VH-VL binders against Protein ULTRAPETALA 1 (ULT1). Designs and how they scored, part 3

Target 1, 237 residues: Protein ULTRAPETALA 1 (ULT1), of Arabidopsis thaliana (Mouse-ear cress) (q8gza8)
Amino acid sequence: MANNEGEMQCGSMLFKQEELQEMSGVNVGGDYVEVMCGCTSHRYGDAVARLRVFPTGDLEITCECTPGCDEDKLTPAAFEKHSGRETARKWKNNVWVIIGGEKVPLSKTVLLKYYNESSKKCSRSNRSQGAKVCHRDEFVGCNDCGKERRFRLRSRDECRLHHNAMGDPNWKCSDFPYDKITCEEEEERGSRKVYRGCTRSPSCKGCTSCVCFGCELCRFSECTCQTCVDFTSNVKA

## First folded at step 4 (VH-VL; framework fv_ivicentamab_arm2)

Design G26 (from G1 with heavy chain E101D)
Fold by ESMFold2-Fast, scan of step 4:
Structure G26 (fold): chain C 237 residues (1-237), chain A 118 residues (1-118), chain B 110 residues (1-110)
Amino acid sequence: as target 1 above (237 residues)
Amino acid sequence: EVQLVESGGGLVQPGGSLRLSCAASGFTFRSYAMNWVRQAPGKGLEWVSIIYAGGSTDYASWAKGRFTISRDNSKNTLYLQMNSLRAEDTAVYYCARDFGDYSYFDYWGQGTLVTVSS
Amino acid sequence: AYDMTQSPSTLSASVGDRVTITCQASQSISSWLAWYQQKPGKAPKLLIHKASSLESGVPSRFKGSGSGTEFTLTISSLQPDDFATYYCQQYNSYSPDYYTFGGGTKVEIK
């Protein structure tokens, strides 16, 4: 449930019809847009597949390269490797779609719009303009103390610290100031193991993924309580 | 024995259209990429288009928008639809098999002549 | 442009001669090069693929060599059946130059 009105077929809202008109293999699903895609290797030619673009910025590829290939829900990087390329870090340039009968790299298409937006998680957008989606709590495990540390994601700087923590396999919470992540006391009060939904407010039932501090910080699209619906409506432009 | 037999060539006026066919036999047609290669009288070989085993296609830059390659795996037949033909398109058109979806041609047909003249 | 340049364009030779044809790529193509023989009025015939791999049924007097940007086709002892036009073809590049051919080398009788 995205809103007070219930289920929406959001796939038709991801791109303007004119943005998809020249693309081959377009199918609009409930929460995705699907197009034909492929990757060319000099040794094996084309590996043809189906690419699904989601509003979260997730990209899923189903390979159609050979009969009996059961590869489903590949990332673009995994598909690049599956197609016979040695490098998996250039998929934006090596995976293509057909536009106007021509192979066009993903990097030159609108299909990366949501991927790029998700990569720019935090924005200095005004709250009144409905751009507070990045202001929800996230957790990163510390490799030193073993605890999951909470990042509040209230500003670009906080989002950058969170992004850097996720990209560091040896991240230690001791190397970062606690004013940008929650202190021990707040972790106890807001732990996702203790607060799934809102046990202290009977008007908020939460969702299966919520960490609730009075509902404003819950994952909003999955929560049907009035507080979360109101917040979701205000966050979305 | 692998055989490729082209047909559909002939005399056509500038601006006209023509559809070439290539009948394949002696191998599992659906498993191979297929190509069209042309040769103007007294000139060299020039690649026109490919259709991969998976159905994707590519074209020489000068062929884009005018030529369409297609295949019917149930009939073991390759096609080339040529539109808006010009005098410069006068050539023998060869059907060629690409071994193992790689990009060299292990078998060629005998070719079909297309003459674009007023 | 992804160009394939063959030299010489025409070569006059006698039976028994050693003949060398050169093919140069404008950019590195590793070993992704094939050689074809074409007789007048006939379809091309594959001689060599992957720069040096001799096709089954092709006489051993034909040898391919090279990698990167410079390749050669050598006929160690020219036979009457070898008077033909020879073409190299790269298959390393993709979009828009998948199958670029050289201009051809005509081997004719002296």
Scores: ipSAE 0.000, ipTM 0.379, lowest interface PAE 20.0, mean pLDDT 72

Design G27 (from G1 with heavy chain S31N E101Q)
Fold by ESMFold2-Fast, scan of step 4:
Structure G27 (fold): chain C 237 residues (1-237), chain A 118 residues (1-118), chain B 110 residues (1-110)
Amino acid sequence: as target 1 above (237 residues)
Amino acid sequence: EVQLVESGGGLVQPGGSLRLSCAASGFTFRNYAMNWVRQAPGKGLEWVSIIYAGGSTDYASWAKGRFTISRDNSKNTLYLQMNSLRAEDTAVYYCARDFGQYSYFDYWGQGTLVTVSS
Amino acid sequence: AYDMTQSPSTLSASVGDRVTITCQASQSISSWLAWYQQKPGKAPKLLIHKASSLESGVPSRFKGSGSGTEFTLTISSLQPDDFATYYCQQYNSYSPDYYTFGGGTKVEIK
């Protein structure tokens, strides 16, 4: 239940009692729920293991296929390969748990509740390199002169600066973070208002109108705007 | 971890001035709007002023002309210059982080007490 | 101007009690309301944002509900650590009423 800081034990909050009732091997840890799992191959039969589900959506498997097996901390895909399905890319269907005495694929269980591609991207520590950014330029109008100023959204910090500017009804050219701009400057040539947003990015999980609000780079878990809240409510981080 | 530490409070005579500081750490200070919120002894919370990430400012109507909010992003520090202080300005002054603009305050400093009395 | 009215101003309760605090906005603020907890001599602590969204680490006994003009904060089973003053705050309004707070509700031991 509650730890010494007044917080509930994380593992006990992941699933309802009823959701885990008939699963075999259930153990509730401090920050995970553990269940018995396995993967069957034609050549080697059943490889039995322990699956841990974390609040981040991460899944971790410790193999118990044979006495002395020391494969530890496997991803479900790595476990699928280890079990003898070396070329399969269907771990959600091939890794099973026992419910009511029957093998049930992970894809048909509540155990994937927190797992999704968006959650996986949210848990990334950082962008590894200057990878291509698919975001379209965004624009914010000056409260004094009415001219639109361009934000290029090439990093999370740049997305946050744009997000903050959009929420500021008193935003002015002097507030532009990338250069000293005055109200006497012309609007940037070649306006991209029609092409705003990241609708051309395959990693974007939805956009609102022409503004890019549907990807993890430009959505903020701590933001209370409707679009960020809606995005976050559909992505368990 | 995010930390906000206020300083500069003290005893001031009516009509005097005082400058408060808030040292921020643990986040990218320049990307957040920052607020001052005050609380008179035994009373409720009252918003004082905001400074946006871009430097634009706004004030409670009673604070306009007397109080000036500012920031130094190179030092990760927020300031509140208070002039023409009155007895009713006696309060604990809190530095608070905003999620951009016009939202809730997720992190607060410990507060600094300003007492205006003769 | 947005007026935020909290009731009651004070309430006395025992450990294990269900307590409810109400916050009324003078006009609709949709769901743009936060709840804070403040213990004597300490800074306020955020509990709930967007009327009903619990902050990480806040016990599940705290529940926010409501929209428009009427909001409630409910503590389903009061614990010793919950004796504090609670404030609601709207953030739907722009200048000059950016952040108006309710008057506060002091929850104290019977």
Scores: ipSAE 0.000, ipTM 0.400, lowest interface PAE 17.0, mean pLDDT 74

Design G28 (from G1 with heavy chain Y52W)
Fold by ESMFold2-Fast, scan of step 4:
Structure G28 (fold): chain C 237 residues (1-237), chain A 118 residues (1-118), chain B 110 residues (1-110)
Amino acid sequence: as target 1 above (237 residues)
Amino acid sequence: EVQLVESGGGLVQPGGSLRLSCAASGFTFRSYAMNWVRQAPGKGLEWVSIIWAGGSTDYASWAKGRFTISRDNSKNTLYLQMNSLRAEDTAVYYCARDFGEYSYFDYWGQGTLVTVSS
Amino acid sequence: AYDMTQSPSTLSASVGDRVTITCQASQSISSWLAWYQQKPGKAPKLLIHKASSLESGVPSRFKGSGSGTEFTLTISSLQPDDFATYYCQQYNSYSPDYYTFGGGTKVEIK
């Protein structure tokens, strides 16, 4: 977790008292708000835990699902997996909190306010080209022409193509199936500002359709944004 | 042309060990997850183990502790070390390429027969 | 843990027949299912991935359908080359059980 802000925010200022009044397990810390949370699976029933919400948009879960369970500082996706929902990748709907005695999915609560705010910051740089989520671009050198070719990791197919290109010492840009690229075409890395993808910040939401294949070549190494952490946790044990 | 060629199968006594090899060609081996899948004579397919391009491994519950999957990217070769073999391990062992890691198998080798018998 | 139940285990058919094979998952696997064809003494061959996407070179008479827990493979006009054993495979799960095959369906001459 990095503090990139000049001001320290008090946990008591993260939400209005009215917003937290019906929630179970509320505890206000220095820079976080903690509530009781859980995730239900068919095999294990309810796994109960504690969720901490930070002003950066970071979410941390400490599991208390069984006697002796000592899982700490889990992401919501890791907690979803730990509770028995290993392939779901839908923690916003599957992780719940108690409001007025009822299980309410995180997606329907104010607890995602800072998560949503931080994810929107990255998309602003690309607003003139439509609403985009912030995500990473990678470059691979062509063995034929020597030019670096941009891979925008926005879809499973693009991630697979990047994976294959990274592993191929003889990769040629003419083999790129999306948009016909020839070695004779000039790659413009001009002075015009271009979208560069993920900033590798905790606030980056990433692309929901992008799949990390769990290998060192494809993994979003060093990226601590919630979406990249979620993909890493769901793909790799 | 993608090719996978298994070798190392044969007759072994219960409690013995064997190492299977799979020679890969026609693609960038180091970029793909690789799997072992077995088939007992006259029976169905059963997944054994995976190794990711980055070296991470997973195993079927019954194989864990007895079988070890590994790879040598410099030789384009996949291995399966099998220890403490039992009669129920008798099967044709296939090498298979994983399209997307925890996905489907787009190419298979011809298989190598392992017979565990006294 | 996903159990994949395939039916029938064996079916007898004639050339030109419409053949339907069913695969049922014990829990929802969305569309993460592949179909394979295996001829005697040969390795399996991928026919279909993501429940309905035909592989290059696979004849159009093969069609996959379904989502969730029930899937079908249909051969609209059986050819001599289609007498084989067919397997479904889920790939929705992660460790410990992220690959599970159906028991197979043998399509044999009547």
Scores: ipSAE 0.000, ipTM 0.406, lowest interface PAE 16.9, mean pLDDT 73

Design G29 (from G1 with heavy chain A53S G55D)
Fold by ESMFold2-Fast, scan of step 4:
Structure G29 (fold): chain C 237 residues (1-237), chain A 118 residues (1-118), chain B 110 residues (1-110)
Amino acid sequence: as target 1 above (237 residues)
Amino acid sequence: EVQLVESGGGLVQPGGSLRLSCAASGFTFRSYAMNWVRQAPGKGLEWVSIIYSGDSTDYASWAKGRFTISRDNSKNTLYLQMNSLRAEDTAVYYCARDFGEYSYFDYWGQGTLVTVSS
Amino acid sequence: AYDMTQSPSTLSASVGDRVTITCQASQSISSWLAWYQQKPGKAPKLLIHKASSLESGVPSRFKGSGSGTEFTLTISSLQPDDFATYYCQQYNSYSPDYYTFGGGTKVEIK
């Protein structure tokens, strides 16, 4: 007798069996998949927990780092802070699961599939309907305060602003033209590297909406997606 | 143009200490994880240590407790403090940039030779 | 820790030859493997990452393939500049030994 399924996927349908076979702590629920996870800090060592992945893209962690420390429904970012990484904002790299007996960061697993789809950082829509394409963010440091400012590169305006900031060695965040940005406002430093460039997949089509498409500053020179490779190859004399 | 230039290598007695430096240019140094990789004469490559952009560090199991990786983002410089040196630590030490934090090394320095006399 | 076994240790070949270098991981590393070229007295140079993604400026005669535990680097028509030592490197492990290199394959003139 098979389980009844509605429009929402049941837990057994979230991932293929072979995708989960080497993971530790796998438990398939009605609408989630649960695995063992953790986060390491050099001061406190390993904080072990349970991660639940939902078809909505929600990620919930139950911490088991210390007897009596049963925090429910922690976000991965909250779990990262709870585990002793108070200034970090790199939960995709700092929260790990066990695969084949080794710690593997979430960013290198299929477990972020539904999170990525729901977060709209990678929008997969019909292109004839004004579809967005998946692209990584870029960061530029303020010459005055040293803070990194996040450029999402989702529009021509953002690409132009990024291009101008990268070309200006004296760029200050107060020069941002849309709204007043103060040097006191925070940017997520921990997400800098994770969102740089296109997806690390060679099948990534890249972003073609940048007004400065012909400029290397609006294309990620280290990106190995086909669009960036084609751009770099064609620009070379 | 990305450049990494190592310095600080030389001859040292067993039990001694050395501090290696790596001067970085041509990229936003503070935004990248940086690594040390070594190569003993006539042997293969061996990873030593990483420092992430957020200053967290990790070490090869054999380097833990003897080697300390650090960085000074205001000087665009990476360091490796090596203590209690042994003959087995004789190698060319390379500074390497980590493409995506804990991934692969897209740029390498030319290396600096450390010789621990027997 | 992952053991990375590279074979052969030494390969003798002539210009124009097709050469294949193998890299075996002791446990699955998915596709998280890079290939490097090193010439005597020089630093390593990145050729391929994620098992098959060719770096910009690297000639198309270099090709990487494989996943899991078995990986290959193929040079379809060996050129004089290709005589070098080649290393594979896994970057799948998150434990203390984060990066493990193969022992290297020296491609020398026959």
Scores: ipSAE 0.000, ipTM 0.407, lowest interface PAE 19.4, mean pLDDT 73

Design G3 (from G1 with light chain S93D)
Fold by ESMFold2-Fast, scan of step 4:
Structure G3 (fold): chain C 237 residues (1-237), chain A 118 residues (1-118), chain B 110 residues (1-110)
Amino acid sequence: as target 1 above (237 residues)
Amino acid sequence: EVQLVESGGGLVQPGGSLRLSCAASGFTFRSYAMNWVRQAPGKGLEWVSIIYAGGSTDYASWAKGRFTISRDNSKNTLYLQMNSLRAEDTAVYYCARDFGEYSYFDYWGQGTLVTVSS
Amino acid sequence: AYDMTQSPSTLSASVGDRVTITCQASQSISSWLAWYQQKPGKAPKLLIHKASSLESGVPSRFKGSGSGTEFTLTISSLQPDDFATYYCQQYNDYSPDYYTFGGGTKVEIK
C-alpha cells in the first residue's frame, strides 16, 4: 500500500499495528511514522532522538541528546557521528529503537523496509536512464527481394521508419536509409514468438503491428492502446 | 599509575543485598566508561554491567532488575548495588575500565569475592 | 546475544612449543576482539585488542589473527610464564549485551 504514488499516503499504512505494538515513542503522521531512537557511544553514553520513517525510504532524525541541541533532519549516519561514533560507519547496527523495553538495532527491525526498497529502486532507475533500452524487433516484407526485413525499434526515428514501411504496400528495403538491416531466420522466429503486443494496454493483446513499452518511442496507428493513439495524434500521420 | 580497588564483598544469604565499591586513581575517572565483570569459582569471565561517562547504563540480560550500577565522579568511585542475590551470583567481581572509544578492558582491579550461601 | 566459542577448553604443552587457541563468534564482529591472560588468583591482563594489536609490554611471541567470526591467539615459543588461562572477548557495539567472553582455554604443563 505504500507504493501508491499518492498524496493520500497515511502514516498508518506504512506498518501494521502489530509491527509497532511494542515500540516506544510511536507517533503516526500524515506521511511518516515516528519512534524514539538513540545511539550509544562508549565515551558519552546514550544520545536519545526521534526517528521518522517515510514511504520513500528516507530516514530523518531529530536529536534530543542534550538540552538545547538544535540538530534536526539528520541522516542516521550523521546522527551516529553526532552521538560520538565518528569512525564506526555502522548506523544500521549502532542506531537503536526501544522494543519491549530493550534497545534493538535498526538492522533487526521492520523500520528499514522502505529504506531497503528505495535502495533497490535507485539501482533500477539508473538502468532506465543510462542503459540501452531493449525493444522488441519487428519485421516488414520487402516487395523487391521477397525477404522480411528486421526493424530495431530503439528510437523514435526507427519507429517512424517502421510505421512508414508498414503503411506502404510497395515498400522496398532498398529505399530504407539503413540498408544494412537484415533478417536472420533464427532471429525472426525468436522475436515473433517470444514477445507480442503491448504490455501496458489490455486492448493491444495479440497486436502484430504494435510495440509499446509505455515509452515515447513505440506507438503506431494500428494499435488501439492509449499510448499508440496519442503518438498517432501527435505525429499527424 | 592506573589503579582500581574493589571492596564490599562478603558472605550474604540468598535473597539478600550487597553493595560493591571500586576506588579509581591515576586517571581522569569522569572521562571513562566503567564496567563490572564477574567470575564464578573455577569458571570463566562474565560481563555484568557498564556505566558510560555520560551516566547512561546497560546490563547483562540476567542482571536487569536486580543489579544497579552507579558512579560518583567527585569521589572517583564506581558502585554495584546487588539485590535478590542467588547462589549463582557467587563470584569474584572485577571493576574494569573501558579504553574510551572502544570496549576492551585495559585495566582491571584485583576483584572482591561475593559468596551467596546459607 | 553473541555466542563466543573458545577451543580447546584445556591444552597441555611443553616449554618451547607453539600453542594455538581458537575463538569463534556466532555473528560477525569484524575485528572487535580482545585477548586476556589470567594467572591463578590474579586479575585478567589485556594482551591484544582489535584482533591483532599487541598491547605495550606484551612479549612479541604472542600474536592475534583473524576477522569476522574466526580468530586465533598464537604463542610461538611457550615460556614458563605463559601457563595460564586465556579468554577472548568481543566488543562489537551492537546490543545490550555489548560484551561476551569465550569460555577460556587453560594452557597447562604436559
Scores: ipSAE 0.000, ipTM 0.425, lowest interface PAE 13.8, mean pLDDT 73

Design G30 (from G1 with heavy chain Y32H, light chain S93N)
Fold by ESMFold2-Fast, scan of step 4:
Structure G30 (fold): chain C 237 residues (1-237), chain A 118 residues (1-118), chain B 110 residues (1-110)
Amino acid sequence: as target 1 above (237 residues)
Amino acid sequence: EVQLVESGGGLVQPGGSLRLSCAASGFTFRSHAMNWVRQAPGKGLEWVSIIYAGGSTDYASWAKGRFTISRDNSKNTLYLQMNSLRAEDTAVYYCARDFGEYSYFDYWGQGTLVTVSS
Amino acid sequence: AYDMTQSPSTLSASVGDRVTITCQASQSISSWLAWYQQKPGKAPKLLIHKASSLESGVPSRFKGSGSGTEFTLTISSLQPDDFATYYCQQYNNYSPDYYTFGGGTKVEIK
């Protein structure tokens, strides 16, 4: 906290004080709220930990199950497994916090507010492959012709093409299928270039420098960049 | 250690059906995309299908409508249902773990032979 | 669809030789290419991903290079354990052919 000018104010805005009033272990950080959490198994009993909630919907757990345990930055699903519960996608019901002295599952708390908002905006349905609201068109400069080429980030294929182009210092628009890239000269000539960030995060107002802060379509588990690593760590069971 | 063990291969008549299984262990199966890759005797590798952790699937163009990939996360098992089998489907079928999603295959099973013959 | 062309289809070499295998993509795949080694009767084994990233436990005599449409796998000093078939694989993931393998290169004893 010392010397974290501005960060503490962001974290204090995540939840109203009344929403956290009866929770145990509440600490407000620069960009997170931390609470005491745990998971109960018949084998090990209660595994106690600290849960950090971020405005992006990211959740991080630091385990304190035994004096020698130093597991850090676990996903809730990884913590559920670490605590001795190998239950598929049940961490919302199996990881609890203490409210008024009682164990309360995460699913019955406000702590999943940002996680649920993130998941809702990026959820896929049988009627629609991918949540288009999580993405905006983005542009990449061609090293051959010098023009910016438009990527419509609506499918995983399209997000992959954009991700690959961003990572390629020698990217050339002629190397990719035409139907995946909009030509500004022949198509949409005279239209304004518009791109906006993802609106799934309460902190993101659609700035031009952000495409999406994390969803299955635009973040890749094989990528070693911090945003992809953070997302895959939090979404994996 | 990561292990993938295929089973269910055998001799089947043209037009018949067969279901392959892949038993996974040593990793959190439900968190990984899984693939089927085949290899005809003496020939090269050919990708068949992928299933995401979330259950979405994609297929090689020639496999659509005949093959169905599925998974049972409670049993750590991957399946490939093969219908309307043809002689050209004769191959060793490998189960392979996708390192991420739409990535490279970091672990492979030993394969199971499917022979389509009258 | 992507065509992945490997050359040569068969290569005869002696222990200690420098071996080069080429993989050509019909369209640019950036650096999204992996190399696999397959010995008779065995499953393929990953050697290299992202064109040049060597997998843990793979000997340093194996090197991958290239980007775009032309890629090479080089074995700087062939060992007896290296006689196998090698496959390249693109994973630039254009629908519907998300993965495409080269035809393979069989490295045989001369």
Scores: ipSAE 0.000, ipTM 0.416, lowest interface PAE 17.1, mean pLDDT 74

Design G31 (from G1 with heavy chain Y32W)
Fold by ESMFold2-Fast, scan of step 4:
Structure G31 (fold): chain C 237 residues (1-237), chain A 118 residues (1-118), chain B 110 residues (1-110)
Amino acid sequence: as target 1 above (237 residues)
Amino acid sequence: EVQLVESGGGLVQPGGSLRLSCAASGFTFRSWAMNWVRQAPGKGLEWVSIIYAGGSTDYASWAKGRFTISRDNSKNTLYLQMNSLRAEDTAVYYCARDFGEYSYFDYWGQGTLVTVSS
Amino acid sequence: AYDMTQSPSTLSASVGDRVTITCQASQSISSWLAWYQQKPGKAPKLLIHKASSLESGVPSRFKGSGSGTEFTLTISSLQPDDFATYYCQQYNSYSPDYYTFGGGTKVEIK
């Protein structure tokens, strides 16, 4: 949780005020929005808790079912089990929030927006608000013409195109969408070090999209940006 | 219940313009990518354009420069501005919701017919 | 540009028959393929995504299979409600026209 001014503003920008007005227990934090939530079991009735929604799509629940209960940082599925629904795999339907005084399942609320985006891996919904994300530029040799073609890895789709090109020993630049290939003169002009890697800095946080599915083929092991460093550290065997 | 309702279709002369609308309900419209897909009479489906939740757009190669996709999240409405219409643009135009990164269409509207004829 | 070729273009069948529809991609699309059902005068309905993932509410008699360039949609026991046109759709971002549909397969009464 490294709270700085940019991260503090994220919580206020997660949902419009109008979307939260009817919800009970709304608290806006530095990098999250918190609401009152609960889960009903046949044996124990209602268990009440607090749900935090993060821009990463993470969901964390702190149980308030009993005074002195110290269950915190639960996933919604873990909270569903904690509430007495041990065999259920339907936390999106069984965990509810209060909207207009009524219990409303999470599946029918805006609160799953970021969870759905992260789980569905929506290609262009990963934008940082107001930020141009500076990614890694890579080059792949064409098997047909022998020319190195620049891949500007600015979105998950572009990273997938690069991954596919690297995995194909017979890759041809004619198979690459024309509008994604940089101008011939521009790509050959200047130093490769200017055009390869993360162009902003080694700590560029905007490189998330340049790591496709965490696979070894797509990995940028020589990149020192935070996302690539994290990937390399996590793949240690 | 997710619903998509298209409107704005009709008869137009070659070289004319039309603006199609798609009214969305039953989901958080602003969080979803939206598409236009068309179908000429007796023919198959043809993708036209996408607009992502963030406002970025992509178009079929033949649609670039003539068609413009847009959205108004305050009205839960998707638009397609069609200019320089040709006889081959005659089709039923469908509004479709994009399920995410994988870009398949989980909900479709009923379609609106555009006829380009002299 | 991706060419998506469906075969056959028309198929005649009886209730209870096993029906197989093939979709061929001109280039590898991995598993990024969806299948749709369309009845006359109606919008298409999603049946299967990611080549083999059946949508909620779609009968289990529908099955998708394949990867790379060849895909099939199988209806194990054709019902009266299944007489329709079926379309495959690729959504592999390798194409400048990102989403391309097959030409359709009309399943009609024999």
Scores: ipSAE 0.000, ipTM 0.392, lowest interface PAE 18.1, mean pLDDT 72

